# Miniprotein binders against Peptidase M20 domain-containing protein C757.05c, part 34

Target 1, 375 residues: Peptidase M20 domain-containing protein C757.05c, of Schizosaccharomyces pombe (o74916)
Amino acid sequence: GPLNFGYLSWGQHSILEQDSVQLISHQSLLPAGDNLISLHKSLVEIESLGGNEVNVSDFLKSYLESKGLTVELQRVSSNPTVRDNVYAYLGSQRNTKVVLTSHIDTVNPFLPYYIEGDKIHGRGSCDAKSSVAAQIFAMLELMSEGKVQEGDLSLLFVVGEEIDGIGMKTVANKLNADWEVAIFGEPTENKLGVGHKGNFRFDVYAHGKACHSGYPQEGFSAIEFLLRQCVKLMDTDLPKSKLLGPSTINIGTIEGGAAANILAAEAKAEVFIRVAEDIETIRDIAEDLFDTEHSEIKVIQYSPPQYLDYDIPGMDTVVLAYATDIPYLSDRKMKIYLFGPGSIREAHGPNEYVTFSQLFEGLNGYKRMVMYNLR
Short names: E, the ipSAE of ESMFold2; O, the ipSAE of OpenDDE; V2, 0.75 times the mean of E and O plus 0.25 times the DockQ between their complexes.

## First folded at step 17 (miniprotein)

Design o8 (from n03 with R37Y; at its last look DockQ between E and O 0.89; V2 from the best seeds 0.69)
Fold by OpenDDE base, look of step 17:
Structure o8 (fold): chain B 375 residues (1-375), chain A 89 residues (1-89)
Amino acid sequence: as target 1 above (375 residues)
Amino acid sequence: DEVEITVTYNGETYTYYFETPRKSIYFILILLRRIAYRGAKEVIITVTSEDPEALERLAEEIKEALEKLGYKSVEITVEGNKVIIVAKE
């Protein structure tokens, strides 16, 4: 009999419907209430470019007053626009053991607020409105927990850090408040700054005499002179700091001359030294090399290295390579810490951001630092 | 080989660390020039290095610099990996 080949009916594999992974926009998970993220958003959405901080200072005053704080606006300038520092504290005690401080101005250009995954983007999202928001919530949470009382903690938000430090200079000279501890908010990747290197920036102008290159004895090459002096600078071992590491020399630009067959009558270099130790002697070296018969030096920036407090157990430390407002308060006998969420590498960039995790870690960091210093 | 240099003048001591002793001399010379210009009557310099050749060279160059700056008495004492230089006006 014929072998009946039973046709195995290939079962229709049901095409599993591609579950449309609804990208649950993280926006729907944010509590509709006043929280760290909503405050940070409000701060970042307010344009506060250096010299135009009035809207953010007015916002902060109203917000902090709504939280039951006493708020002072310290007038820095009124022309062309009003510029106010914001100082806030509990009750009537202007002197507090600890101050949390950061800047509310931002660099150009303004960048709009937006969220990309775990990243919060916008100008000042990292530098330094992340610190501002985290410092505010650190105070508010510590108050709600009953861990901070009148005279324990204040908030200080300054204008013009990114320009000339006029905000903190005005604090130093006129605010007339005392602190035992200041905690500065800057992007430190939530690590304690052990210090920052100083900045010595200068331009060198070398002057020569042009002649035909076939008769170099009839002229003097500004380029040759500048190069030899730059090599001498680069071959100088500068003292290293055990804390800050080595000093670094960058010949950032070099220009000069007219043609290959002519000795250069003029040459210029732009030099940047990040100073670990003894900026005065490094300046004297630059003057010895470049203030000569054939050259002049123009100092563009002169800021000594800063050493900071970092005595808080179980917090990571970092060496920083950027300037802050700290030098303007260094004359005061107080502890100075530097700490904040985000990375300085993302600051001032076109894609400036802070992560949600960094912002919450920053909040917890500030709470820890305050509680350590209130002991 | 790290070199440690201490400079004592006007009752204050400064400590410097260099990674390349052979390249540190220009910094030291500029420092000493400023110290002399400020009218330091006595300068005490200590150099500590595990490189004996670098130590000797630095000591000689520092001595010559101090003599050129007008110090009338420059005494060198060697203590193992440490050299002490005392200059007086």
Scores: ipSAE 0.575, ipTM 0.898, lowest interface PAE 0.6, mean pLDDT 90
Fold by ESMFold2, look of step 17:
Structure o8 (fold): chain B 375 residues (1-375), chain A 89 residues (1-89)
Amino acid sequence: as target 1 above (375 residues)
Amino acid sequence: DEVEITVTYNGETYTYYFETPRKSIYFILILLRRIAYRGAKEVIITVTSEDPEALERLAEEIKEALEKLGYKSVEITVEGNKVIIVAKE
């Protein structure tokens, strides 16, 4: 559509003409003044460090209402700060076939918005305000094209993903909305996430009986016991997943003993298993090896592998190494996808960015995923 | 090098892939112990491998484990590159 330069100062004419031409080129089917790039800019410029999300939630409510959507703010916390999830849908039907969802908090520290070449820099520009902006415009474009109606599609933006998960926990327990398909936004380089391996972390405490090493029959070496059991674990092949790759075992630390001439009375190991398949059997192995008369196990983390849907034709897939809010909804009967612009490599770091092409590819990817699931 | 193992009990089938067949037996033994604890009266295990020696060894070790767990009838059938082990209480 037509460019609007009526708001410009005298000194900015040529810069905005260049940017307006670029925006028209990237969004030729969208209004020139309100577009994917301008929404993304607005979101990134609003500081929403974890625990301080109220301004971005309020912005989204106003923005989405201005586009004709019904918007609910779901209060998840008021102390020390107001923290609201944002749930938006068309008309009055709160249950929709598909929900597009992502988070609106960012990690520390805040980084200012700026454009350098084809890169849009700023805290949250990639993780995950790129997904938020792309998901919103996917819905707005599908509405404008007449391809979605009441009950088809909703938007859900949550607080706290990067720190405590309180936003999605509150959705799972209290929003009382039903969906058949959820499409989670995180940086996947615009590929369908197939899942990530689980995490099984535990400590082993082995116990012996000290004595002079010249008379070992009078004692029991905790170190020797622990070493032998750890070798048995390391020599055990664990199942691999065709989707997620191999399980891995890491004995991260091992310690014990008092002196070379004394059998060790105590020993400890810290173990981290990246689980590709069947965390329950892997836990049983750990218990068989380490929950014995000579040792005990303390579980630090026990989270199963996460498997996702990836059945959309023509879209590439990726295995992800990072956690998401998905587990809070994984017990529901629905399809769950993970997809979004940008690379996790740059997320959380001092040079976070997303590119213009990644944003537009993400927008089109979300439209494709929605239409596939509304068929 | 890979071995595929399927385990069927109580109407459910589970499939496992291992890179190193000779190192997989401990995992399988612990799995079978839990299946027996869950009260399975019949267990069907299929081992598929392009390595005939791994196939034979795993089948024998699985049969011995099932007998130790109390299954009275454990039959092995060889069919090409796979072995089918049927254990009954």
Scores: ipSAE 0.675, ipTM 0.931, lowest interface PAE 0.8, mean pLDDT 88
ESMFold2 (binder alone), look of step 17: mean pLDDT 84; pTM 0.841

## First folded at step 18 (miniprotein)

Design c1 (at its last look DockQ between E and O 0.65; V2 from the best seeds 0.00; counts 0 for: pTM E .707 < .8, other shape alone 2.979 > 2.5)
Fold by OpenDDE base, look of step 18:
Structure c1 (fold): chain B 375 residues (1-375), chain A 114 residues (1-114)
Amino acid sequence: as target 1 above (375 residues)
Amino acid sequence: DEVEITVTYNGETYTYYFETPRKSIYFILILLRRIARRGAKEVTITVTSEDPEALEALAELIKEALEALGYKSVEITVEGNKVTITAKEGLPSPEELKKALREALELIEKLEKE
């Protein structure tokens, strides 16, 4: 008998009305005018890759002058492009009790500004134009509230943090302004940094003599030498900090040689040490291992670990595994705080973002920190 | 077992913490070399560890390193889990210091092969 293939009636699965989460276009919540979000947008939309900060510094000068601040452009470089730090204060008192400071340069590549839900995307949206915008509005709100006067608070925005710290180095050497408290803006998830690990970044170049691999005695392998010295480095126990945790070694790149049947004439590694303790001895170790008859070391970054102030009641604290411009001002007898909106984990990424809430929390955080240190 | 090393020289004290005593020796030797280069005539090192074998090994290596660096009087005192090494009469001349630094480097190279 014919197998009656019962047509299983495709039950009309009721398309569950996906609740159109009305993406309440955050456009409707943005006050029509000059606000934290609009400033942040303006900053993020201006490309300011390291070495090309002129447009953002010029924007900041004009913007802050329009708010009634005295603004100084500190020339860092003029060739190939103009690079200016921005220093702003009330009236004529260049020395202030508190300075809010961050960097205005960004890493490569430029990423366009866009909003996705509660996330504001774009290069520098998190690192560190979020801090810049929040610091500016902290000053402006405190001024409008009558809580700060001439000599209480200044703003300092520097170039080239992401490259070599030339902006803050120029501040340290030439700005001739004094502060009792500096508040650095970096992505700390709106927590007070108790400290950050230092950065020791270096390139190693190993040199050998190529020969046929069947006759290795006629040559010297740069790769073999580099590998052996890298193993020695990795096997070195570095001192840990009770506060900052362990030092970490990353051999981030390795390259060299021509073929499997040839001893390598040249090899290179790029190394990054996150330093918890005693960067001087760690540098001496690296120089001892890699400054040899067969190799040279090129220091790319040298920034010691920092211990920071975090004595503000009711603010959360965090240990940070990245360096900042703080070391360039560390010789000054002042309090140093590190605080800002966003996560360093999202910084430098292809999807860099800060949330609206993080920006407003950052603003409130800076206001709180300023008011605590003005007491 | 965590090792604590305290180094006192030129009126300053530094404290270091290591997770692997056996792997800390290279750092310590490099540190001692720097201390000698800074012209410290007297150095006091304390090593604290709950591993007696590691403690003894580190103490002996530190002593040998200080002697190689040209310290004439190196004394070791053991008190439970703490060893104190006191070195005195550091090198008087730059020429002797250069020699001592070479000898210390040779010691480091020897220890890396063992």
Scores: ipSAE 0.362, ipTM 0.740, lowest interface PAE 1.0, mean pLDDT 88
Fold by ESMFold2, look of step 18:
Structure c1 (fold): chain B 375 residues (1-375), chain A 114 residues (1-114)
Amino acid sequence: as target 1 above (375 residues)
Amino acid sequence: DEVEITVTYNGETYTYYFETPRKSIYFILILLRRIARRGAKEVTITVTSEDPEALEALAELIKEALEALGYKSVEITVEGNKVTITAKEGLPSPEELKKALREALELIEKLEKE
């Protein structure tokens, strides 16, 4: 049957009308028939599960060069696979005032591209190839409109964000490019991320001395000790952030003991603290309570909270519940924003999608953010 | 925000917000212990609260903790809902720091039970 262009022809999402108007009104930098949706489709159809990003990196190099950009592939690793970051800019000026950046790897498993109603499905369609496509077209449109010149804007696409962060780590250590502003792409529902809480995860191992429960003075209960220390932790008010909200404590598991009539020789708890402020002092508290004669801790995760710039007028904001690559650049003297199409709630699952309107709004959002920061 | 605490040392200022002043003291004492272990010569703490009993209790505990940590001159200035505690010359031993924390925690537990 006939193609259903009803979804493509509604006012905000008329791809055929938009592509035709864009071609007519712009310089020849934007080839005919190339548009945000077709680029997004190409990116999503290229499998780039974490560790297998080489094909999407090579595609981006060719694509961006065909648009007149200078492209550097930054080798992150060669074994077991080639993994390259992609850095692109106008002319020969590698340092730019603004960089648009996102990641090109996806989580497992691969999901095929398809369109259903106003939704574009596929692995990475939301997280984060929607940001990648929108950022690229933001730059291409600004170039075509004469609003961006050499030294103003660059694109940086990294591998490994969903697994080990090695792409952005390699950028931080070895790319040797300077920026005044970085705009990171992740699913924020096209809102400015104001920050996210930190994560402090640790295990507690308590040790006692077993004995018959009828003679408790002959032993030491690991369970009793662990319970008392966990209560002290939960009764401690941790600092809140006006922006990020309260720190929270979750004792996720607790276990121990052998039998009801035996004092417990061993006990364990798994603790997860969402940190709003001052992870160092929170760690000191955990050590004071649990790094003792009767117990020790093992730190599983230790990442501080992140605060971001959100000073662009008229844009909605959101507090984020997920981590990003941003910490690898947080020591630099620059503004850092976080913004992108789609919702993290659909990402990583079996039904990942982004909508046409979210992509279009993301594109316009990136253009606005770039122009604000080039003033 | 029932209590706001501002801490200044080594030219940097940090602001903390707590909902429950009575339950926030453990965090504050451990923070002060770390500051003293880092050798801060001078520390200024400002406590702001609309609860005058909480303000007085926190200020007393902070002053006692700073003195136990080895700060020689601990001065308090009270201005309405704000108390400023300024302490100088803090170079205590590690053992003195652990003792000060234990004593402060025991005082808190006594106050909670009474």
Scores: ipSAE 0.537, ipTM 0.784, lowest interface PAE 1.3, mean pLDDT 86
ESMFold2 (binder alone), look of step 18: mean pLDDT 74; pTM 0.660

Design c2 (at its last look DockQ between E and O 0.83; V2 from the best seeds 0.00; counts 0 for: pTM E .738 < .8, other shape alone 13.128 > 2.5, SAP 72.368 > 70)
Fold by OpenDDE base, look of step 18:
Structure c2 (fold): chain B 375 residues (1-375), chain A 114 residues (1-114)
Amino acid sequence: as target 1 above (375 residues)
Amino acid sequence: DEVEITVTYNGETYTYYFETPRKSIYFILILLRRIARRGAKEVTITVTSEDPEALELLAEAIKAALELLGYKSVEITVEGNKVTITAKEGLPSPEELKKALREALELIEKLEKE
């Protein structure tokens, strides 16, 4: 008899009412007018790639002046474009007990501002225009609350952190202002940085003599030399910091040679050392290994490890593995804190974001830090 | 085992922590060269480790380096897990510093092959 393939009636699985999570359009929760989120948006929407910060500096000057602050533009450079640091304070007292500081430049490429759920996306949304916006509103709220007066608090926003630190170098050398406490704004997940590892980045160029690989005595392999010196570097136990952990060595790139049957005339490596302790000796090692008759070293970045203040009760702490502008002010006898909204893991990425909650927590964090240091 | 190295010169003391004593020798040699270049006439180095082999290795390497760097009096004192090396009358020439580094590197290469 014919096998009656019973048509299994596809039971109408009731489309479970996807609970329309009413995306409560965060638009309805944003107070109409000038607020932290609107300022952050304005900052992120202004392109401020390193070397092109003029528009954000001009915006900040106008904005902070509209809030009743005295604003100074410190000229860093004029060619090819105008680059200005922004220094703002109450009244005429340029020296303040506390300074809130961050950078206003961003890495490449520019990314447009947009909102996705609780995430605010865009270049600089996390690094570091989140800190800039939160620091500004911390000052403005403390002013409105009558908790700060002339000489208590200032704002310092610098250019070129992401490139060479020229903004903060210009502050260190030419801005005649003194502070007892500096609070640096970087994405720390709203935790106090106890310190950060230093950055030692360098390129190695090895030079050899090409010959046929069957007659290696007639040449010198730049690749072989570079590899042997890189192994010596990687096999060096660098001192660890009890606070910052170990130093780490990354041979990030390696290139060279022409063919398998030819000794390489040229080779290059790009090296990055995250320095936990004694960057001077680590540099001396790199120079000993790579500044030779067969090679040259080009230092790209040199920033020592930093130990920071973290003595604020009830705030979480974190060890950071990235450098900041802090080294340029470290010779000053002041307290230095590092704190800001967002994660460094999202910084510089194609999906860079900060959350609404992180911004407000950042704002409250800065207010707390300022008030603790004004005691 | 973690090794602690304390270096005292010119009235300042620095403490370093290493995880691999054998692989730390190159760093120590470069450090000592820098100290000598800074004109330290006297250097005191203390090595602390629970590994006797590490203590001996580091003590020998440090002593040899200091002698090569032109220190005339190098004394070693052993107290349990702690070795103290004191070097005096350091007046290294630039030539001695270059020689010391080469000889120290040769020593390291020898020690790595044993």
Scores: ipSAE 0.608, ipTM 0.865, lowest interface PAE 0.5, mean pLDDT 89
Fold by ESMFold2, look of step 18:
Structure c2 (fold): chain B 375 residues (1-375), chain A 114 residues (1-114)
Amino acid sequence: as target 1 above (375 residues)
Amino acid sequence: DEVEITVTYNGETYTYYFETPRKSIYFILILLRRIARRGAKEVTITVTSEDPEALELLAEAIKAALELLGYKSVEITVEGNKVTITAKEGLPSPEELKKALREALELIEKLEKE
């Protein structure tokens, strides 16, 4: 049958030019056949809430095989439901110079697909099925143009990014494929992500000895201890990053005590530090202040800041306010990029959407990034 | 009032930026304790600041901390808006490191007048 290169790009543009006619406003006027918009629609219409991704994984296996790719499903879980990562490449060479990767799960709740003006609505339409669709078509177009060969480029789509990261954890530990460059897809408004701050979250439990407040020498106030140590923490200047901005300290909650006339026997604080630099030393400080005879800490989250590659000429950059799966692969010797259609402001919300132009600009961006790294 | 601190040991160099030099001392002390615990025989710290008072305070605090951590030769070299502190022969015992940190924290409290 007809080749999809040239026609898909032309047909998409010419059909989109027709969407502004007064009597034409419904999605029945979208390009027919197999193109970026129809793939995106198929992906968004498949419910893949975190923990329930099997249908989108099976769809991708069939779709990518129909395009001549070798596809491996990597089982990450089978209880209560089957959850498979998808790894696809040309021929039999599993190691490739570049991998395009994104996640195929979405947050709750499901939102139906519909088009309103230039916006494509639906759960996952932006985060991150827009990146998935754009990455797939970047590969397909480069293949049809003769610009990628076996060993150049692969696709990796993972489950669980929005929930527990188990998909990318399983890739890191068990896929046994090597890449020189990874290009992660997330909503960056089609700009190169330069990095994101780390997260250090912990709870502090302070312990005292209750006594009547008129005889404080007979006890030890957990609240007073906790307050003093929290002030010492807040008065410590933490490093800033020229790229990522300042580290921040937030004492999010604080509680304790039983009554006004009794020294507090117990106190608790919940602490969240946004880390710009050197999470190891920041943890040492927290332990010095709070891992004592009067208190202990419980680490809830410990994720270092991530710095990314952004060396592609002429592409705009952005500092990210959100975390990704990237840290699971950050200890490998490779270049790591982050780029994708749409805005985080629209993701996860009740009115999630991506625009047609953002999808096509994303497709072109991925092609540019792949070609830059294959040179 | 920003300060840049560069730390070199075991052939590797690390750069830190702080907004409030007077409040950065605790972080720097904990960092130096970790470096000493790792057995670094020589460490070079360069402090760069346009605030001469902050530069002097940090240089003296760093020198005092390194001496308390057991480095036997600690020299300060000044060049414009940059101060270099070089410490050598640092092989303290584990017990000495624990005591030195406690004493250094007490010193920091004295240096931080209200």
Scores: ipSAE 0.618, ipTM 0.822, lowest interface PAE 1.0, mean pLDDT 87
ESMFold2 (binder alone), look of step 18: mean pLDDT 72; pTM 0.642

Design c3 (at its last look DockQ between E and O 0.85; V2 from the best seeds 0.00; counts 0 for: pTM E .741 < .8, other shape alone 12.789 > 2.5, unsure alone 69.612 < 70)
Fold by ESMFold2, look of step 18:
Structure c3 (fold): chain B 375 residues (1-375), chain A 115 residues (1-115)
Amino acid sequence: as target 1 above (375 residues)
Amino acid sequence: DEVEITVTYNGETYTYYFETPRKSIYFILILLRRIARRGAKEVTITVTSEDPEALEALAELIKEALEALGYKSVEITVEGNKVTITAKEGDLPSPEELKKALREALELIEKLEKE
């Protein structure tokens, strides 16, 4: 359980130091002025559905300036609405060794803030305002402890992650700040993300020649061709990754034909491969099987697997099945981590929440990751 | 029955892990076809497996594939649970000839799996 709550760092009452901390400390962590829980509440209560982020950006500017940070708003868009990224740092040194970053937009629809037991509900309470709040307090606590100075650490909060990634794309192209380490916040259950598999999705269109099924020599069955080629694909072992696990093949749909007594003139399959390694060779296989005189391929999705840094001793790891903004910075020469409170499992659904323990564990995790990378 | 396959050509090295050695050969053949299309004059392949029968079978199929792809000098060396296959002096067939060679190799594999 959590032992070192951020609330305790700002003077909030605590009944015990050790064994009973989890139960009693949740009672003691009621909002009182300026603490991790009150910041999280403020962020969640500000509607920031994708495209409507200006109020949360303005809140963050004021909040972070009140803590002594230099804050830049980076304009991403002015129509139909103002959308600003938030970049904050100590003093005047815009380039820092480490940046803590997450997104401040949420998916639709807005859900009100409320607490039920140990759960903090609301749209964005988990994805990703939990990471935003925890990252901010990681910096504030490290500052108050004298462990970070100008040039060490910055905060970067972006718009549009859930829609089109325009916030981080604008950072990559126009912010002109350099970092050696980026720590991205997303719900990973407070585990280091090692990466995610790639996505290769394609449609196959097979072509035959119709004829009565009693005289198959007069035609060519598109269905029979497609089935044979799909079996060859499924019988191929694809490479696995020690970090990401096995590649997988899913023939998601298959269709074709006109009637039982007619050889099929047309057939179609929709194929989705989760790629652990070497998407190029996997594409070559698909082309060898399906780009023939009897068929063609239409590529729908083609994104290679992503690998991340996870070299912090003693931290658990997880393989992710969801996309992030990381690819927009992946061509830079720096370490990239992914870590954050809460679970993705219901983060976009009607029952989004994060627990108090997850928030405080996330705060402590970010502090650990920052200190590891500043050593 | 995991197999590790390391492929080196043109100064680059790639390592692959497969769960089922016999079912990995199609992936390997397609990879080798691409290497041959890129004009690689020398290819080194190291196969590591704890299953001696799978190791032997896969090494022989890789050797046959390299010969079909136009490599003239294909040497096999064995060290414990590892087999290294070095292919040299490739005479690069046209893309059409490569596609034909791959199809013939796969048909042979299908015959061997049946009987």
Scores: ipSAE 0.550, ipTM 0.831, lowest interface PAE 1.3, mean pLDDT 86
Fold by OpenDDE base, look of step 18:
Structure c3 (fold): chain B 375 residues (1-375), chain A 115 residues (1-115)
Amino acid sequence: as target 1 above (375 residues)
Amino acid sequence: DEVEITVTYNGETYTYYFETPRKSIYFILILLRRIARRGAKEVTITVTSEDPEALEALAELIKEALEALGYKSVEITVEGNKVTITAKEGDLPSPEELKKALREALELIEKLEKE
């Protein structure tokens, strides 16, 4: 009789090793009390997407006033929501030798605060609420140490850096305060920025005439026009900087049309050029390509490349491929530094984080920079 | 081969670096238009490249562009891997004439790239 080889059903015990990401309960790792980590958490937990910064501005005002600072809210906009810059200093001296400045708005989308090992996650955890928290604690510690007096140091937190720089533009035009040194907070991996590329951001609107795609001579495709002009832009070699490297063009969005069988009456692209050299000529190129009978250009951001101060002994330096709010204050006769915890590579990502060590190193960095410039 | 372009006008000198001479042409034309719009009476352009064909082509293009922009007495001097173009005194064309000249130059370039 045939030997019934019993198929031993090897039960594939899929050991789903549930890597129990021990959600280390938020409560156990945060030092008890008001500290750098708790402030950073509070800032990150408040949604402050560009245009919706009111809650973080109000929080900062209340928090800094509780620390004995004089706090001014500078109104940037009131419609559709209140948008306020936060300016804080000791006593009554609005002019200070040094200002620590960063932005309090974040990119979309909001990401919740959580801790994973040594990483603090959440939208703005790296860009730039890490800098904001570290700058605040740098001031508070220096005050407690008796190293900062009235007129030495101020804090400036601005809205809308991630959008159009309207916060810092409002500072430049309307905030009647002078500084000898400005220290900008952005994710620089705790290195001094020697310079950064400029920002040229613009929207292109192309206009056409819809018709049936079988009779294209009766219409004009806005999409085809936009695509052809975008190819011309991308095929343009832009001048390189020896320090900053190449200019880079990103066509970040493209939209338009109604259906495959219809010529597009309307099309739009959002373009971002990281400018290494000669932003004026690059703007002229964009205007020549996109300010036409069939298209219009809307400039969103226009900030030239910057060279920065980095004369602080024993701090590492870095070249940065991104721009900041610095150009809006560059006409002022002051030293400008760029420094902050975290990496820009993580800043706009879905897994944005800063490490505990980076945050504390950032705090110490700002203290060092302030003390160097107060000498 | 990297191309270096140095432009001197109104007492200022600017230096530009490009990776591809052919793709730099549009930037150069727009730059020249801007220089003309700024009322520069004298322009000196130096092009440095290790590609002699690219160097010659760029020099000729720059000359034609400057002439189209109303510059007179456009002189080209070649010294090894460096070409110097000097332009003096032009009745600066109207902004409309400049726009037309640039369009014609761009159309010419697009034709040359397709051949």
Scores: ipSAE 0.414, ipTM 0.773, lowest interface PAE 0.9, mean pLDDT 88
ESMFold2 (binder alone), look of step 18: mean pLDDT 70; pTM 0.633

